VHH binders against PRELI domain-containing protein 2 (PRELID2). Designs and how they scored, part 19

Target 1, 189 residues: PRELI domain-containing protein 2 (PRELID2), of Homo sapiens (Human) (q8n945)
Amino acid sequence: MGVSVDVHQVYKYPFEQVVASFLRKYPNPMDKNVISVKIMEEKRDESTGVIYRKRIAICQNVVPEILRKSLSTLVILCWKKVSILKVPNIQLEEESWLNPRERNMAIRSHCLTWTQYASMKEESVFRESMENPNWTEFIQRGRISITGVGFLNCVLETFASTFLRQGAQKGIRIMEMLLKEQCGAPLAE
Key: E = the ipSAE of ESMFold2; O = the ipSAE of OpenDDE; V2 = 0.75 times the mean of E and O plus 0.25 times the DockQ between their complexes.

## First folded at step 8 (VHH)

Design GA53W (from G2A with Y53W; framework vhh_ozoralizumab_d1; at its last look DockQ between E and O 0.85; V2 from the best seeds 0.64)
Fold by OpenDDE, look of step 8:
Structure GA53W (fold): chain B 189 residues (1-189), chain A 128 residues (1-128)
Amino acid sequence: as target 1 above (189 residues)
Amino acid sequence: EVQLVESGGGLVQPGGSLRLSCAASGFTFSSYNMYWVRQAPGKGLEWVSEISWSGSSTKYPDSVKGRFTISRDNAKNTLYLQMNSLRPEDTAVYYCARETPEYWFALLEGSEPYFDYRGQGTLVTVSS
């Protein structure tokens, strides 16, 4: 069974500025859980101008902490028995396709950790806004599929939903801060 | 759950007009760009109209430009497609669709446009 969360955000900044901020998003003092980000691959299509980038992010596993705060004692106890989930760090892979000509960027992310228990995937797009060429729209769909944990599936799905939403909101906040720092106040209509 | 329900289709003579409606629920309608797409018999999905989340901007392919008008009422969570000067080649099942990242990835991959969230469709038949 899977959970899906959709997000839409409008950044009142030009596409180029938004992309620049995105690429600098991590590591960030606002999210100390991101330990490192490494570029694994980068290539440019000369015909289309599309820039492909693959990155791996190492993040501190904060799931146990979140579960302790949000779940019942029984669920916490059960979670503690699942030692495999107590890894210190998780790995996320991110692929991005930046099209400067069309002023859009597609991003696909997935978790490389715990694949036997859960599949976490995010697909996102930055694009020039139809409303204002100096604005950038962001659309995202996060999906988490939980498998193999039996009776905990339902509980974990609820957690997953909250996790995705909170993560998305946090990401948006970070972006807004970065944009403000870098570019100043957002552009008016 | 995202739901889209199209209505307004029917049989019309060439040169006639129809107005399609789409009732949306299960998501913040006013936050998303919306699309009308159609599928003719034996053909793939074709994009026929796009409207921004606020309704202030619209896009059309050349095939329907000047004849079709997309609009929306965010207060009513409803999408509309006014179709004028209908042609036999406009015969298709028309779908209301919400923008998703999958759509953009399909574009990047050069694949057929993909719309994850669409309704059951409404049939428009243009025939003399």
Scores: ipSAE 0.632, ipTM 0.836, lowest interface PAE 0.8, mean pLDDT 89
Fold by ESMFold2, look of step 8:
Structure GA53W (fold): chain B 189 residues (1-189), chain A 128 residues (1-128)
Amino acid sequence: as target 1 above (189 residues)
Amino acid sequence: EVQLVESGGGLVQPGGSLRLSCAASGFTFSSYNMYWVRQAPGKGLEWVSEISWSGSSTKYPDSVKGRFTISRDNAKNTLYLQMNSLRPEDTAVYYCARETPEYWFALLEGSEPYFDYRGQGTLVTVSS
């Protein structure tokens, strides 16, 4: 059934500022794994004000280096047997719905690479905090399921889960850096 | 592995009180907004309370407002529901649930709100 990575973060900045920083997050000097981002579709619903975007991101494939740096014999044997992990880049599709009136933004992404052997999906939401209307809450669930590698699927899912968790932490640090540079110190309650 | 374990249900007379508990494990409980939801026999899930991650903000539907109180103890990883002035229509299995993005995507799609409950719930029966 795979593994799930869950994140909750509070940014002590108003929703509009957090969304502006999110939209500048890619490409970013601090995230060298994201090579490019291309907008494929944009729509604006004039009656609700909701803005839909579809983007394709191309990222460096760091999976072979993660597996190669492992000292575990089991992981090294998995790496040698799974040639599809050696592709140079991976593609991610991102869809977003920005609702300025309700002050929320929903983002869904999934991996376009390796779909025969793996499913990677991520759902995220930014929204005005219940605790303070000048703060923004970010919630995210990433889910990874790997099939077609036999009894080693759990081991590979654990490595992928660790990669996603570390990437989420880096993404949070990039967001905090951008918010501070653009908007100043976080708002106090 | 996320676990939510409900307890404190039972048989109670109309006008009585019960306090439900939900023990949380497998995640950083203090980071997440939480819900209580219930399911009456033969019916769908109904939202009955929400509390913010710090406990400073709560919300209730009109059907329980003034009678139910949600609270949390982040040091003990426990969510509570104090139910007073119980009525026969409060008879249901009660579940606790964690806020997840799927709730928001259900709203975006115009479908019924999704609640990510994990336990078997705790049965509350209000009968004379």
Scores: ipSAE 0.507, ipTM 0.780, lowest interface PAE 1.8, mean pLDDT 81
ESMFold2 (binder alone), look of step 8: mean pLDDT 79; pTM 0.781

Design GA7a (from G2A with E1Q L11M Q39R L45P K59S P61A R87K V93L R118W L123Q; framework vhh_7pa5_2; at its last look DockQ between E and O 0.01; V2 from the best seeds 0.00; counts 0 for: pae O 8.1 > 2, unsure alone 64.98 < 65, SAP .669 > .668, placed apart)
Fold by OpenDDE, look of step 8:
Order: sequence, then C-alpha cells, then structure tokens
Structure GA7a (fold): chain B 189 residues (1-189), chain A 128 residues (1-128)
Amino acid sequence: as target 1 above (189 residues)
Amino acid sequence: QVQLVESGGGMVQPGGSLRLSCAASGFTFSSYNMYWVRRAPGKGPEWVSEISYSGSSTSYADSVKGRFTISRDNAKNTLYLQMNSLKPEDTALYYCARETPEYWFALLEGSEPYFDYWGQGTQVTVSS
C-alpha cells in the first residue's frame, strides 16, 4: 500500500536562479534536519550538455518525535517496539539531470534507510513556465509505500502522507526564501 | 579532505620538455573535470588545459595548443600535463584544479569560482 503526493509550484524566477537555489538548498539553517549533503558522482554529457549529479543527504530522523506527539498511546508503544525505526539518521539519495540547453532539470530521490519497511521515492521536474519564460515550474511526485510493520502500516501510511505534504511545503518555503535573499523580489508578469 | 598535489616542475631551456603530475585524493577523481591553470608573476591566472571526467574530451588554450597534452589516469587518481617545446612565456606556477560542481551556475551568476579546489602548484621555469 502506498501514498502519493503531487506538488505543483511556480517560482517567479528564471530557471537558472531557481535551479541554483535548489542545489544550494541544503544544508541550511532553515532546515536543521539536513546534516550533510555529499556529491557522490557527477558527469557531464558533452554532446547534450546534460549534467548528472548523484548526492547523498544525511538527515536527522525526526519521525519518532513526530509520532510521539501526534499518535495514540497504543501506536507509540508499538512504535517503541520497532527499534529499527529509531535510527538517528536517515540517508537519501538524489539523482539530478540538469539540461542547461533545454532549461530543465529532472530529479529522482529515494530513501536508502528502512528499505525493508518503507519505500520512499520522489520525482521532480524544474522547467520553464509556459506562462512566462522568466518563471520556473516545479512539479513533484512523491510516493511512500509502507510494508513489513504489520498493523502499523495503515497508521504509518497516513503519517507518511502528511509528512510528504509538509515536507514539500517546507521545501517550497525554503526555496522562496532563498530566492528572495539571493535574487530579490520575484519577477512580475 | 580534497587534496591536489602537483609535481614535475623545474627549470628547462627553451625547447625543452616537462611532464607535470597532479595527485588527487579525498574525492571521486573520475567524476570531475580537471584543469591545468598557470599563473605567471604579476599576472592573473591563465587557463591552460581541460580534460573531461572520463578523459574523452580535452581542450587547450591557444597559447599551448600543439605543444601541451593533458591526460589523466583515473585508476591512479592522477592528472598529467605533457609540456613540449617550452617557451620562456610558459614560465609560471602551474596548478591542478578541480571544476566546481556548480560550474554552470558560476558561469551564469559570476559569483562563484570556476574551480573549487586547487593544488599548491609546481613551478615551471623556462630560461636559457
């Protein structure tokens, strides 16, 4: 069973600025949960100009804390029994394909942690807006599938949905702030 | 920790040859485009040569075309610069440099360096 979340955002900034801000988004003080980001691989296709990058992000696992605050006592007790979920940090892998010629970027992310219990995947695209070439459209699709925790699957799926939405919104907010700081006010139509 | 260590410099007569090496460590060498840059006394840095991460593509400054050859051994994490037919004008401190992962954005914004890591350099002196 899986939960999917779709996000659509238009940044009123040129593609290059938006992508630059994205690549610099983490780590930053606005999201302390991201501990580190490391580039693992980078390649440039000379023919197409596409830049491939693989990064690993280490994030603080905040799930247990959130669950403690939002879930029933019974669920909390059950959660405590699942020690494997109490890892201090989680790892996310991100692959990106930046095409400067076409002014688009595709991103694929997935969680490397808890693969036996959950599958988390995100696919995102940055591209020029059809409404305004000086604006950037962002589309993200996230999916979390919870398995292996039995009766907690349903509860965790519900949580996962909320988590994905909130995470996406937070990400957008961070981007907006970064863009404003770096590029000033957004471009008008 | 990213480290670049150049070697192979020295003093040669005009028309002579040198082979520079750059030992890379602390990062996935095969994932990065690498550069040779030189700086003569009183002058700014001058781009000399570039090689792609796979070694499949190379480029040279006009001033060194036909005389210099850039290469790399990814298995050894080493960058090379074969310098032939050296001229007094080639006298400089030669640096090995790694292209910044954000080099594309740096070009657009002008706010970031083109290279994120440099070695200490190796001195090349061409004199009669």
Scores: ipSAE 0.014, ipTM 0.259, lowest interface PAE 8.1, mean pLDDT 83
Fold by ESMFold2, look of step 8:
Structure GA7a (fold): chain B 189 residues (1-189), chain A 128 residues (1-128)
Amino acid sequence: as target 1 above (189 residues)
Amino acid sequence: QVQLVESGGGMVQPGGSLRLSCAASGFTFSSYNMYWVRRAPGKGPEWVSEISYSGSSTSYADSVKGRFTISRDNAKNTLYLQMNSLKPEDTALYYCARETPEYWFALLEGSEPYFDYWGQGTQVTVSS
């Protein structure tokens, strides 16, 4: 059944500056839940100039704290019945395709933890804005599909969609901080 | 969740005009670039036109340039396609679509784009 969360953001900074900030985004004092990020693979397609990277991020598992504070009894009961949700850390895989010539970048990430019970994926694009070549559009979709908890799958998916949206908002704040630090105030035009 | 409802299709003579509408709901319409896509009988999807989130930038497939005009009304959450000087080759199901990462992944991979938020489409038939 799954749910999706969509984000569209315009950063009023050129593509190269936005990408530089994105690649330096973690670890960051404002997002202490990200413990480490390690590059696992990098290669360049000589014919197109596209740079592929695969990274693994290790994050603190904040799901138990969030579920404990949930207003939904059904969400709390699901948490108590599925011990796999209580692992201390989670792993995320991130793949990126940076195209410097066409000034776009695609990113795909998914959770490596809990794959027996859940599919958690995000797909994102940075690209030069159609409205201003000095601006960068960011388009993201996060998708969560939960199986293996019976009729409660839809309840948990709705809760997870709120978590995805809040994470996207935090990511945007971090990006704006890094861009302001590196490049100054946003371009107004 | 996301809903796109196309309307305004019909049967028209060559040289005629139609205006398609797409009513959007379930997302912040004014934040997204939008497309018109068509599918002729027995063929895959063909990109027709694109409009930026504010409406200030548009683009068109070569086969429709000068004849079709895309527009949007962000206050009404509605996308439009004005089709003039219609030809029999324009006969197709017309769909509106929201720009998504999946669309961009398809383009970057050199594949035909895939759209998850099709409505049922609106049929345009151009014949005598």
Scores: ipSAE 0.437, ipTM 0.746, lowest interface PAE 2.6, mean pLDDT 80
ESMFold2 (binder alone), look of step 8: mean pLDDT 78; pTM 0.775

Design GA7b (from G2A with E1Q L11M N33H Y35S Q39R L45P P61A R87K V93L R118W L123Q; framework vhh_7pa5_2; at its last look DockQ between E and O 0.01; V2 from the best seeds 0.00; counts 0 for: pae E 13.5 > 2, placed apart)
Fold by OpenDDE, look of step 8:
Structure GA7b (fold): chain B 189 residues (1-189), chain A 128 residues (1-128)
Amino acid sequence: as target 1 above (189 residues)
Amino acid sequence: QVQLVESGGGMVQPGGSLRLSCAASGFTFSSYHMSWVRRAPGKGPEWVSEISYSGSSTKYADSVKGRFTISRDNAKNTLYLQMNSLKPEDTALYYCARETPEYWFALLEGSEPYFDYWGQGTQVTVSS
């Protein structure tokens, strides 16, 4: 079973500024769960100008804490039996394709941890807004697939949906703050 | 459940006109850019036109510029394609499609345009 969450956000800032803020997004005091981000690979296609970047992010595993606060005792007990979910940190891999010429960037992220029980993937695009060339559209689809948990799948799917939404919103808030800090007030229509 | 239902297709003579409609349901229609895509027999899908989520911006393939007009009514969750000065080359199955991140990745990978949701299509045949 899988859960998908779609997000659409318009940043009223030029593409270049939005991308710059995105690349500086983590680590950030606003999200202390992100411990480190390391660039693993970077290459530029000379013909297209596309810049490919692969990064690994190490994040604190906050799932157990969230579950403890929001789920029933039974679910918590079941969760505790799954040792792999008790890892202190999780790893996320991010691949990005930045096209400065076309003023778009595609991003693919997935969790390298918990692959036995869950698959988390996010695909997103930054692009120049069709509505205003000085604005940037952000479109994201997050997906979590949960396998092997049996009767808990439904509960975990609900959790997953909420998790994805909240994560997306948090990310947007961070971006807005960074943009405001770095670039000032957003551009009007 | 996301649904897209195309209608308005038919057979017309060259130079004729058709107006296609796409009824959308199961998602927030006003939050998505929408496209028309067509598939001619024996050919891959061809992007035809795009309209922004608000309807304020439109794009067209060179092959249809000046002849086709894309529009939308967000209150009715409906996408439209006015097709004028139709040519035999316009003969195809026309699909309404919602734009998603997968579309962009398909482009990056050099694959055919990908849309997660589209209808069954409506047939447009331009023939003498």
Scores: ipSAE 0.215, ipTM 0.613, lowest interface PAE 2.2, mean pLDDT 86
Fold by ESMFold2, look of step 8:
Structure GA7b (fold): chain B 189 residues (1-189), chain A 128 residues (1-128)
Amino acid sequence: as target 1 above (189 residues)
Amino acid sequence: QVQLVESGGGMVQPGGSLRLSCAASGFTFSSYHMSWVRRAPGKGPEWVSEISYSGSSTKYADSVKGRFTISRDNAKNTLYLQMNSLKPEDTALYYCARETPEYWFALLEGSEPYFDYWGQGTQVTVSS
C-alpha cells in the first residue's frame, strides 16, 4: 500500500517560459537540499521534434534529521530501528519528454536510493491551459509506499506524504520566483 | 572556478586535418552539453558543432557537416573536434563552450545555443 499526493497549479506564463524556468529549477537559492543535477542523456526525435532528457539529482538526505527532531515517539522509534535511512545523500532520476510542437512536457521521476524498502515516484505534465494559451497548467501526482519496516509503515508513509506535499508547494514557490526574475509579472487575459 | 582550455590548433595546408582538444575543469563535465564555436578574422562568432552530455547526440553546422566530427571523453573531462578536408574558410579562432541550462528551451524557438563559459581559444590557420 502507499499514499499519494496530487497537485494542480496554473502558472500565468506561456509554456515556453515555464519550461525554461523548470529546466533551471536546480540549483537555486530556495532549495538548499539539492546538491547537484546532472544531465545524463539527451535525445531528439527528428520526426516528432520530441526532446527526451534524463537527469540525476543528488540531494541532501534530510530524513534522519526530520525524524530525529520529531516530537512523535513513534517517528523517533522508527528512526532508531531503520538504519538504512541514515545514508548521507539520496539520488533521484528524472526523465522528461518535451514536445515543442504540441506545447506539452511529461516528466517522470523516481528515487534510486532505498529501492528495496521504499518506492517514491512522481509523474508530472506541463501543458498549455485550455482557458488561456498564455498560461501553463501543471499537474503532478506523487506516490510513496514503504515496505520492510513492518508495523510502522503507516506512520512513516503518513510522515512522508506530508513531506511530499510540502516539497511540492516549495517547488511551486521556486518556479514562481524564477519566472518573476526571468520574465516579469504574471500575465493575465 | 570553471576553466576550459583549448589546444591542438596550428597552420595546415588546404585539405589537411587537425584535431582540437578542450580540457575542462572546475565543474562536472559529464553534466553539460558542449559546443565548438569559431570566430574568423573580422567576423562574429559562428557555431560549429554540439555534443550532448553523454555523447549520444551530435549536431553540426551545414558548413562543416561531413568534414568535422565532435566527440568527448567524460573520463578525461575532454572535448574533441576532428577536422578533416580543411578549407581556407575554416581559418578561425576555435572556442570550446559550455551550454547554459537554457539551451534546451532555445530549441523551441530556433535560437542560437546559449553559452555561459568558454575558453581563450586555439588558432586554426588554413593556408599555403
Scores: ipSAE 0.000, ipTM 0.118, lowest interface PAE 13.5, mean pLDDT 76
ESMFold2 (binder alone), look of step 8: mean pLDDT 83; pTM 0.825

Design GA8c (from G2A, 15 letters changed; framework vhh_8cml_1; at its last look DockQ between E and O 0.01; V2 from the best seeds 0.00; counts 0 for: pae E 11.6 > 2, grease 24.3 > 24.2, SAP .688 > .668, placed apart)
Fold by ESMFold2, look of step 8:
Structure GA8c (fold): chain B 189 residues (1-189), chain A 128 residues (1-128)
Amino acid sequence: as target 1 above (189 residues)
Amino acid sequence: EVQLVESGGGLVQPGGSLRLSCAASGFTFSSYNMGWFRQAPGQEREFVAEISYSGSSTKYSDSAKGRFTISRDNAKNTVYLQMNSLKPEDTGVYFCARETPEYWFALLEGSEPYFDYWGQGTQVTVSS
């Protein structure tokens, strides 16, 4: 059950630059759907140097508009009948573990909105590439499971798959823009 | 469904050679680093070799360096382990594995695996 999307991207920039760009990613003029990001907790493990952060992002809820713009009559009817989807904003929780010594970072995020009806979770890793120490490997897995809306589960799972793929592509484009702006052209391939 | 299927194991004499294959399915093979591990009876599973997603970079355990070669064919979704100059201490079950993004969490949260999917294994026996 559920839908998942896996992404693998290689940024041709060193780990430290990629992480710096990731931490500046929001708020970003390119992605107006992310309204605000607030750090809720930060801990540093003195023995390992690992930095843990918890952030809350508030995002504009674009689900009703995306469903409304669908060409399918069934999807349009779903949009009109499911009022729980019409809240104005969505909250996302993001946890990160940055290990500067090992040059890797793990990130987990999940949606705090609609948890009775859906589970939305993303896990990501940044790490130094085995192929080139000046490159950074990005691996992401997104998963959405939808329950509790009856006849709409299958329709919403199709939308969720599209949403995850489009979100991952937008995130990669934002990262590439930030890296180019901060660091210039990608390092040699 | 992710599947990893090893083959090519068998019985060989010391000094012999053997080539293991691992056929992968159910995921985008060319996006993942892959590894080989082995387990002798009564011992924990140990790292043997790892290869990057493109095949351009490799890592080996100290015991494998100079004798074993890992390679991959992304068109065939297959990773290989060429084993030369085999010794009796190389005896064990050899496993193909897919590297997991959760390897970070294993260091912080205990024994979560560095690799998330494993094959069933193929037996390699080196004896006279």
Scores: ipSAE 0.000, ipTM 0.227, lowest interface PAE 11.6, mean pLDDT 76
Fold by OpenDDE, look of step 8:
Structure GA8c (fold): chain B 189 residues (1-189), chain A 128 residues (1-128)
Amino acid sequence: as target 1 above (189 residues)
Amino acid sequence: EVQLVESGGGLVQPGGSLRLSCAASGFTFSSYNMGWFRQAPGQEREFVAEISYSGSSTKYSDSAKGRFTISRDNAKNTVYLQMNSLKPEDTGVYFCARETPEYWFALLEGSEPYFDYWGQGTQVTVSS
């Protein structure tokens, strides 16, 4: 069973500014959950101008301790002691394809942690707004699939849904802040 | 580990020429914009020139325009600064720098804060 969350945001800033802000979004004092971000791979296609980047982000485990303990107990009963739920940090992999010529960027993220129990994936796109070429549309689709936890699926799904939604909103807020700080007020229509 | 190593500096008379080289290692050189900066004694570091990752675009400070040429050889992981018609005012330590990817599309190109790795520098002295 899986939970999906769709987010659509319009930044009233040019694509280049939005992308710049995105690339520097983390780590950020506004989100202490992101401990570190490391670039693992980067390449540029000379013919298309597309820039590929792979990053690994280390984030604090935000699963509530109560849930962790409960899940651990239940999992112990069903499988074995799952110490993986008690890990202090989780790892996320992000791949991005930036096309400066077409002024779009695609992003794919997934969690490298807990892959045996859950799959977390996000797909995002930045592109010029159809409404205003000086604005940037952001579309994100997040999905968390939980497997193997039986009756706890409902609880975990609820948590997952909230987590995805809040995470997306937080990300948007951070972006807005960064854009405002660096670029000033949003562009009017 | 990212490394930038400048070379080619030295003592030259006014009107002379030097060619600086910066050998890069530890990263995909062809993916990054590169720049040259300089710092005169008692002065702040200043932008001199920048070149795009492909070499298709260049930018120069006003003082460098018409006299200096930035170029690169991606096969050799090297960026160059050809300096002609040198003046005493050009005296200083010249630094090679890599532009951080996070600012590749920033409107304010050539700003020092947008460069994340620097060489140790090479001394250029223009004196009669």
Scores: ipSAE 0.014, ipTM 0.339, lowest interface PAE 7.4, mean pLDDT 83
ESMFold2 (binder alone), look of step 8: mean pLDDT 82; pTM 0.816

Design GAep (framework vhh_ozoralizumab_d1; at its last look DockQ between E and O 0.89; V2 from the best seeds 0.00; counts 0 for: grease 25.5 > 24.2, SAP .731 > .668)
Fold by OpenDDE, look of step 8:
Structure GAep (fold): chain B 189 residues (1-189), chain A 127 residues (1-127)
Amino acid sequence: as target 1 above (189 residues)
Amino acid sequence: EVQLVESGGGLVQPGGSLRLSCAASGFTFSSYNMYWVRQAPGKGLEWVSEISYSGSSTKYPDSVKGRFTISRDNAKNTLYLQMNSLRPEDTAVYYCARETPEYWFALLEGEPYFDYRGQGTLVTVSS
């Protein structure tokens, strides 16, 4: 079973500024869970101008804490029995395709940890807004599929949905803060 | 659950007009750009119109520009496509679709794909 969460956000900032902020988003004091980000690969297509980047992010495992706040004691106990969930850190891989000519960027992220139990994937796009060329639209779909947990599937799906939504909102807030700090007030219509 | 239901298709003579409608549900309609796409027999999906989330901006390919008009009523969660001066080559199943990240990735891969689309409505232009 899988959970999907869709997000749409408009940043009232030019594409270049939004992308710059995104690339500097982590590590950030506003999200201490992101321990490190390492660029693994970067290449530019000379014909299209598209810049490909692969990054690995190391994040603190906060799942146990979230579960403690949202789930019953029984579910928490069952969850803690799964040793793999006790890992201190999780790894996320991010691939991005930045097209400065077309003023769009596509991003694909997935979790490299716990793949035997769950698959977490996010796809997102930054692009120039149709409403205003000085604005940037952000669309995202997060998906979590949970496998092999039997009766816990329903609970985990609920958790997954909340997790994805909260994560997306947090990300948006961080972006807004960064943009404000770096670029000032958003552009009016 | 995201649902899109197209209607308004039918048989029309060349030069005729049709108005398609798409009823949307299961998501915040006013937050998403919407598309009309079509698939002719034996052909792939073709983008035919795009409208911004507010409805203030629209885009068309050259194949339909000046003949088709996309519009939306966000209060009614409805997307429209006014088709004028119809041609036999406009014969296709028409779908309304919501913008998704998958669409953009599909574009990168060379094939447009719309994950959220309805069952479509058939438009046949024939003398």
Scores: ipSAE 0.551, ipTM 0.795, lowest interface PAE 0.8, mean pLDDT 87
Fold by ESMFold2, look of step 8:
Structure GAep (fold): chain B 189 residues (1-189), chain A 127 residues (1-127)
Amino acid sequence: as target 1 above (189 residues)
Amino acid sequence: EVQLVESGGGLVQPGGSLRLSCAASGFTFSSYNMYWVRQAPGKGLEWVSEISYSGSSTKYPDSVKGRFTISRDNAKNTLYLQMNSLRPEDTAVYYCARETPEYWFALLEGEPYFDYRGQGTLVTVSS
């Protein structure tokens, strides 16, 4: 049940610089869909140095426009029949665990909008690269499971996987732009 | 769909050797760090090796270090585990796994991790 999208990236920048750029990622002029980001909680575990943070992001809902422009008749029929998809904005909750001592950061997010109809979750990790301590590996898995739309659940889940992949690619481009701005050209081997 | 298919297990005497293989499909194999894990009968999963995406870096726990060698062939989408100087305590079903965010969340929280895997390949070390 559901679909998932997997992403990988190696940023040729040290972990500390990648995390600094990630924390500046929103609001960002290159990501017009993210309207606001607010920190709701922040806690530090003094024994480990791990920093927990919870943020709420408000994003423009681009799903209706994507569905309307689809060439698939079945996807277009889904757009016309599911009015809850037409809300103007969506809310995402993000939780992160930054471990500066071990040089990793784990991030979970999920959609707070439509929770009774869909589960949209994303898990990501930044960590020091096994191959070069001055590089950072990023791995991400996005999952979408849609319920309560009948036999159209699988069609909508498949279409949504393309949306997740495109969003991940955009996020990578934003990160690379911020890293160049902060740190210059990527480090070579 | 991500698939991982293990092979190469069997019965071997103590001190013997085996080479395990894992055929990967459904993802860009050369982009991901990979693991071998094992599960002894009636026990939980134990991590036994990790290799970086290009193959240039490897890690082992003390229990197998010096006896096991992980390797990969990115052109063939295949992961390997060379197991030498086998001992009865190495008896287990061996699985290959891809690094995913769930591994890191499990590691940070101290919980057993869950991973994508095939049916595994049984290694029995017995006289």
Scores: ipSAE 0.542, ipTM 0.797, lowest interface PAE 1.9, mean pLDDT 81
ESMFold2 (binder alone), look of step 8: mean pLDDT 79; pTM 0.784

